# Miniprotein binders against Probable RNA 2'-phosphotransferase (kptA): the designs that were tried, part 1

All scores and structures are predictions.

Target 1, 222 residues: Probable RNA 2'-phosphotransferase (kptA), of Haloarcula marismortui (q5uxb8)
Amino acid sequence: MPDAVRRCPEDGFFEGDTCPVCDGAGTHILDGARRRQLSKFVSGALRHFPEDAGIEVDKAGWTGFDALRVAVERQYDWADAAALAGVIATDPKGRFERTGVGNEAGITTAGGRVRAAYGHSVDVTLDGTDDPVPATLYHGTAPRNVDSIREAGLKPMSRQTVHLSESAAAAREVGRRHAADPVVFVVDATAMQSDDRRIVKRGTETYTTDRVSPVYLSLLEK
Positions, changes and structure headers below are counted from each chain's first letter, unless a header gives other numbers.
F, E and O stand for the ipSAE by ESMFold2-Fast, ESMFold2 and OpenDDE, each averaged over both directions (binder to target, target to binder). V2 = 0.75 x the mean of E and O + 0.25 x the DockQ between their complexes.
[cut] stands for letters that were removed.
Atom coordinates printed by the task and the answers are left out, and those that the model quotes come from them; centres of patches stay.

## First folded at step 6 (miniprotein)

Design p3 (from sa3 with I9W K42Y)
Fold by ESMFold2-Fast, scan of step 6:
Structure p3 (fold): chain B 222 residues (1-222), chain A 81 residues (1-81)
Amino acid sequence: as target 1 above (222 residues)
Amino acid sequence: SKEVLIYFWGDSPEELKRAIEEVLKLAKEYGGEVWVEIEGNYVYIVIEGISEEAAEKIAEKVKELAEKLGLEVFIEIEEES
């Protein structure tokens, strides 16, 4: 079980029973169970389900601290700005970065931006590029989604953008995060770009787009 | 030890409830501590205190469960500190 989160008025948030700076007891913020629960939610919201959590993360994975606080308060009636700030400030795994609050990140309960330092399943990158897009891209999905995709196309769902891969094998591997036996759609990227649909290359040969109409899609035979 | 983060999404409250019940059974089978959170159309489950082998087996079974129930799923395995 994680240690409780407490707050020293002068030194900020700490874990356990005693402030590491002044040896004072501070005031209680979260017990270990609630600390774990809130930490898991915040980590998941930043890494895996920002859309479902009701937050927007930018291209680099940042969200506003106050927007994240609103999401946390909606999720848990016992959580507040101090609970969120304390979880971020005392995280032993280094899961979170906070910026825009100067030297007060360990103390302040307002302002700045937060992102997950690692572990993203959502598409986060600072190195988007204008390199050429391949003529054909691929999208891996669960077999149950085939009929809806044929009818309505690819939509972001719990992801903010549609994620496309350079190869069928890579797409199938991505799809395995969602289904044990994924299927792969072939995307006519040339036709999409000819129709002024934007496809963005991100980092190491991963591509994103807002939506893919059914006219650009065919199921890879399997 | 490992933890498994499971996210389920879908339009069927009945199938989401079935997913929760089955994952809770898996967590008990492998001796993991489990946390469940439900918000609208999504379910977030964390299983902690299990071996890497158990985490892999749980992840595979959960993916197959989601497929059977017509649910979206995302699974992540990570190290407990």
Scores: ipSAE 0.012, ipTM 0.363, lowest interface PAE 8.7, mean pLDDT 77

Design p4 (from b1 with I9W)
Fold by ESMFold2-Fast, scan of step 6:
Structure p4 (fold): chain B 222 residues (1-222), chain A 81 residues (1-81)
Amino acid sequence: as target 1 above (222 residues)
Amino acid sequence: SKEVLIWFWGDSPEELKRAIEEVLKLAKEYGGEVWVEIEGNRVYIVIEGISEEAAEKIAEKVKELAEKLGLEVFIEIEEES
């Protein structure tokens, strides 16, 4: 079980029973169970399901602290800005980065940006330029989806966007997370963009779009 | 010891419920402690207190289950915090 999160008014958030700076007891923020629960949600939202959590991450993986706070407060009625700030500030695994708050990152309950430091299921560009979309992209999927995709195109599952990969190999790797033996579709990204269909770069090798019509798709031969 | 973090989502409440039931059976088979959180079309499951070998086997079986039930899934294996 992780230690509880507490807050020193002067020295900020800490884990356990005693402030490492002033030896004070501080104020209770989260018990270990809720700390773990919130930390897993925040990690998952930043790495795997930002759209489902109601947040947007930029191409470098950043989201606003306030947007993440709203998502957290919708998810848990017991969580607030202090709970979120405390989880980020005290994470023993170093899963989170926070910027835009200067030397107040361990203390402040407002402002700045947050991202996952590692572990993205969508590959995120941690530094970089606004690069052009490749002419060809790829989509890995379960074999059971082939007939539906050929007929109706690629549509988001539930409320997500359609995820596209820069290479067939990357698409097959992504597909392996959803099916043991995935298939790969080839996407004519040039044709999509010529038809004013938006494709957004979301990571080093990852792109998203709302949907892909069958006219832009072909099944990659084995 | 390891933990397995599982996220399911899809449009069918019945298939999401089926996924929960099957994962709970799987966790019991490997001696893991489990908790489940349900929010609309999304399910989050944590299985903890298991070996690395058990975690890998669970992850493989959960991927197969998601494919069978037509659900999206993400899986992470981590050291217990």
Scores: ipSAE 0.059, ipTM 0.507, lowest interface PAE 6.7, mean pLDDT 78

Design t1 (from ta3 with E17Y)
Fold by ESMFold2-Fast, scan of step 6:
Structure t1 (fold): chain B 222 residues (1-222), chain A 94 residues (1-94)
Amino acid sequence: as target 1 above (222 residues)
Amino acid sequence: SKILVWVTIEDDGEEYYFYFEVSSPEELKRILEKIKELIEKLGAKYVIIEVEAEDEETAREIAELLKKLFEELGFKNVEIKIEGNKVTVLGEKE
């Protein structure tokens, strides 16, 4: 069960009993049970059932905070803007991204846009999943995607995670699902992990991550 | 034949994300048995499995396999969506 969500007027939302910045008690926002219910709804609405929740999600997964708040308030009579902001701000798994509010994401109850962050897996031991991550990974894609990837990096459109391959050949084969003559990007997995970006082994020659910034990417020369 | 599988499991605020590429429905069934065991051990109450097959016929076969899996796990609120070669199954229980 998650901890309760509380709010400090100066330092913003926090979980547990005391503000980590000023040691104040703050004001109660959500108990653990309601925090769990709301977090589950918000995660599901952003990832799996936006239309059923009554929100519109753009191609990159974003919805307005205010639109999401209206959906939440319709779903639960006990939930308000503070409950939604608190759930997003205190999520220990980083399941949500909020933009358009600068450094105020931890304190503001209005404005900005929200999307589902692509999830990090817990280390669950399945056969072959405890192997170390290679220093270099690969991503195969259609040639038309090269310019957008150079600008924005690798982000999944309809999938929760970015898929990376152990070898250039495997990446090229994956890319063939999207184009007859795919392009392969080289991913600096060592640099990503040094910057605390999580990469997880998921199957034979397959790894996942939530996104890959352009600084970790280069085109494989043919 | 490539079958792409995405699994989301939520239990007591913890989220688990898995991705598999398998070559046949038989290989998929083996992986799903491991996922079933994990779901049972966690007592998970919210599970989403998405599968993308090469064709609609294979997708329909997989939909039946997933329906049986969720029934065996005791999910009573199960939503199944088939869109061409893609199958999504969402199970939720109290």
Scores: ipSAE 0.000, ipTM 0.187, lowest interface PAE 12.3, mean pLDDT 77

Design t8 (from thb2 with E19Y)
Fold by ESMFold2-Fast, scan of step 6:
Structure t8 (fold): chain B 222 residues (1-222), chain A 94 residues (1-94)
Amino acid sequence: as target 1 above (222 residues)
Amino acid sequence: SKIEVEVTIEDDGEEYEFYFEVSSPRELIRILFKIMELIEKLGAKEVEIEVEAEDERTARLIAELLKILFELLGFKNVEIKIEGNKVTVEGKKE
């Protein structure tokens, strides 16, 4: 179960009981169960079923925050702009990007555009940020996939992009969804970028790329 | 008055989770066909769909519909569980 979402008037949305900046209690926005429910709806709407949610997603995956808010309010009588903004701002999986609100993305309940940071099944072409990419990234997977990955590399398959994590621990968490004992591949991001392979930061902790050739991959020991 | 649909799809190392509330059989059928399109597009080999209907009779009808849809997608080893007004259908491909 995720933690509740609360709001500090000065520091914005946070998860849990105390503001990480001022240690204040803030105002309750969303309990954990409703946070999970709304998060699943929003990720599904942005990644897979925008038309069924009543929103339009452009070629880069963006929809207006206000349009998404209207869709959310139609779906849930308990949800409002603050619930939506809070879910987006505090998503631990980094599934969402918000632009057009500057440094207020963690605070504001209005304006800007929203997209899923990754994982689309609908036809979109994601534009990256200019944020620095770490020299090393990681990919967690089930042991049964090791031989295929060593031969063919990481491919998006039917999804739009390959997901990479910034730490081995984060990659292992991702892999745990598919196997009790996941394995982690180390990705030489510096070599990829030197070869003009684009890697872009998505959301908070996730990086994406079109594919990763076997030459950039090694299996993490242990 | 509401039917709740929860879906989990695996597509070779990635997991996708969805939640829908629908108010009519027409809307349910529309959502289920969208889910089928997604399953086919992703090449998913493991899918679980859970539906909470208003009553047990409606749940049984939904279970029959889901079984047909899973078979149309080529799933074998389809497991169906009905508990009151809740239906869970899980399909796996080899």
Scores: ipSAE 0.037, ipTM 0.490, lowest interface PAE 6.4, mean pLDDT 79

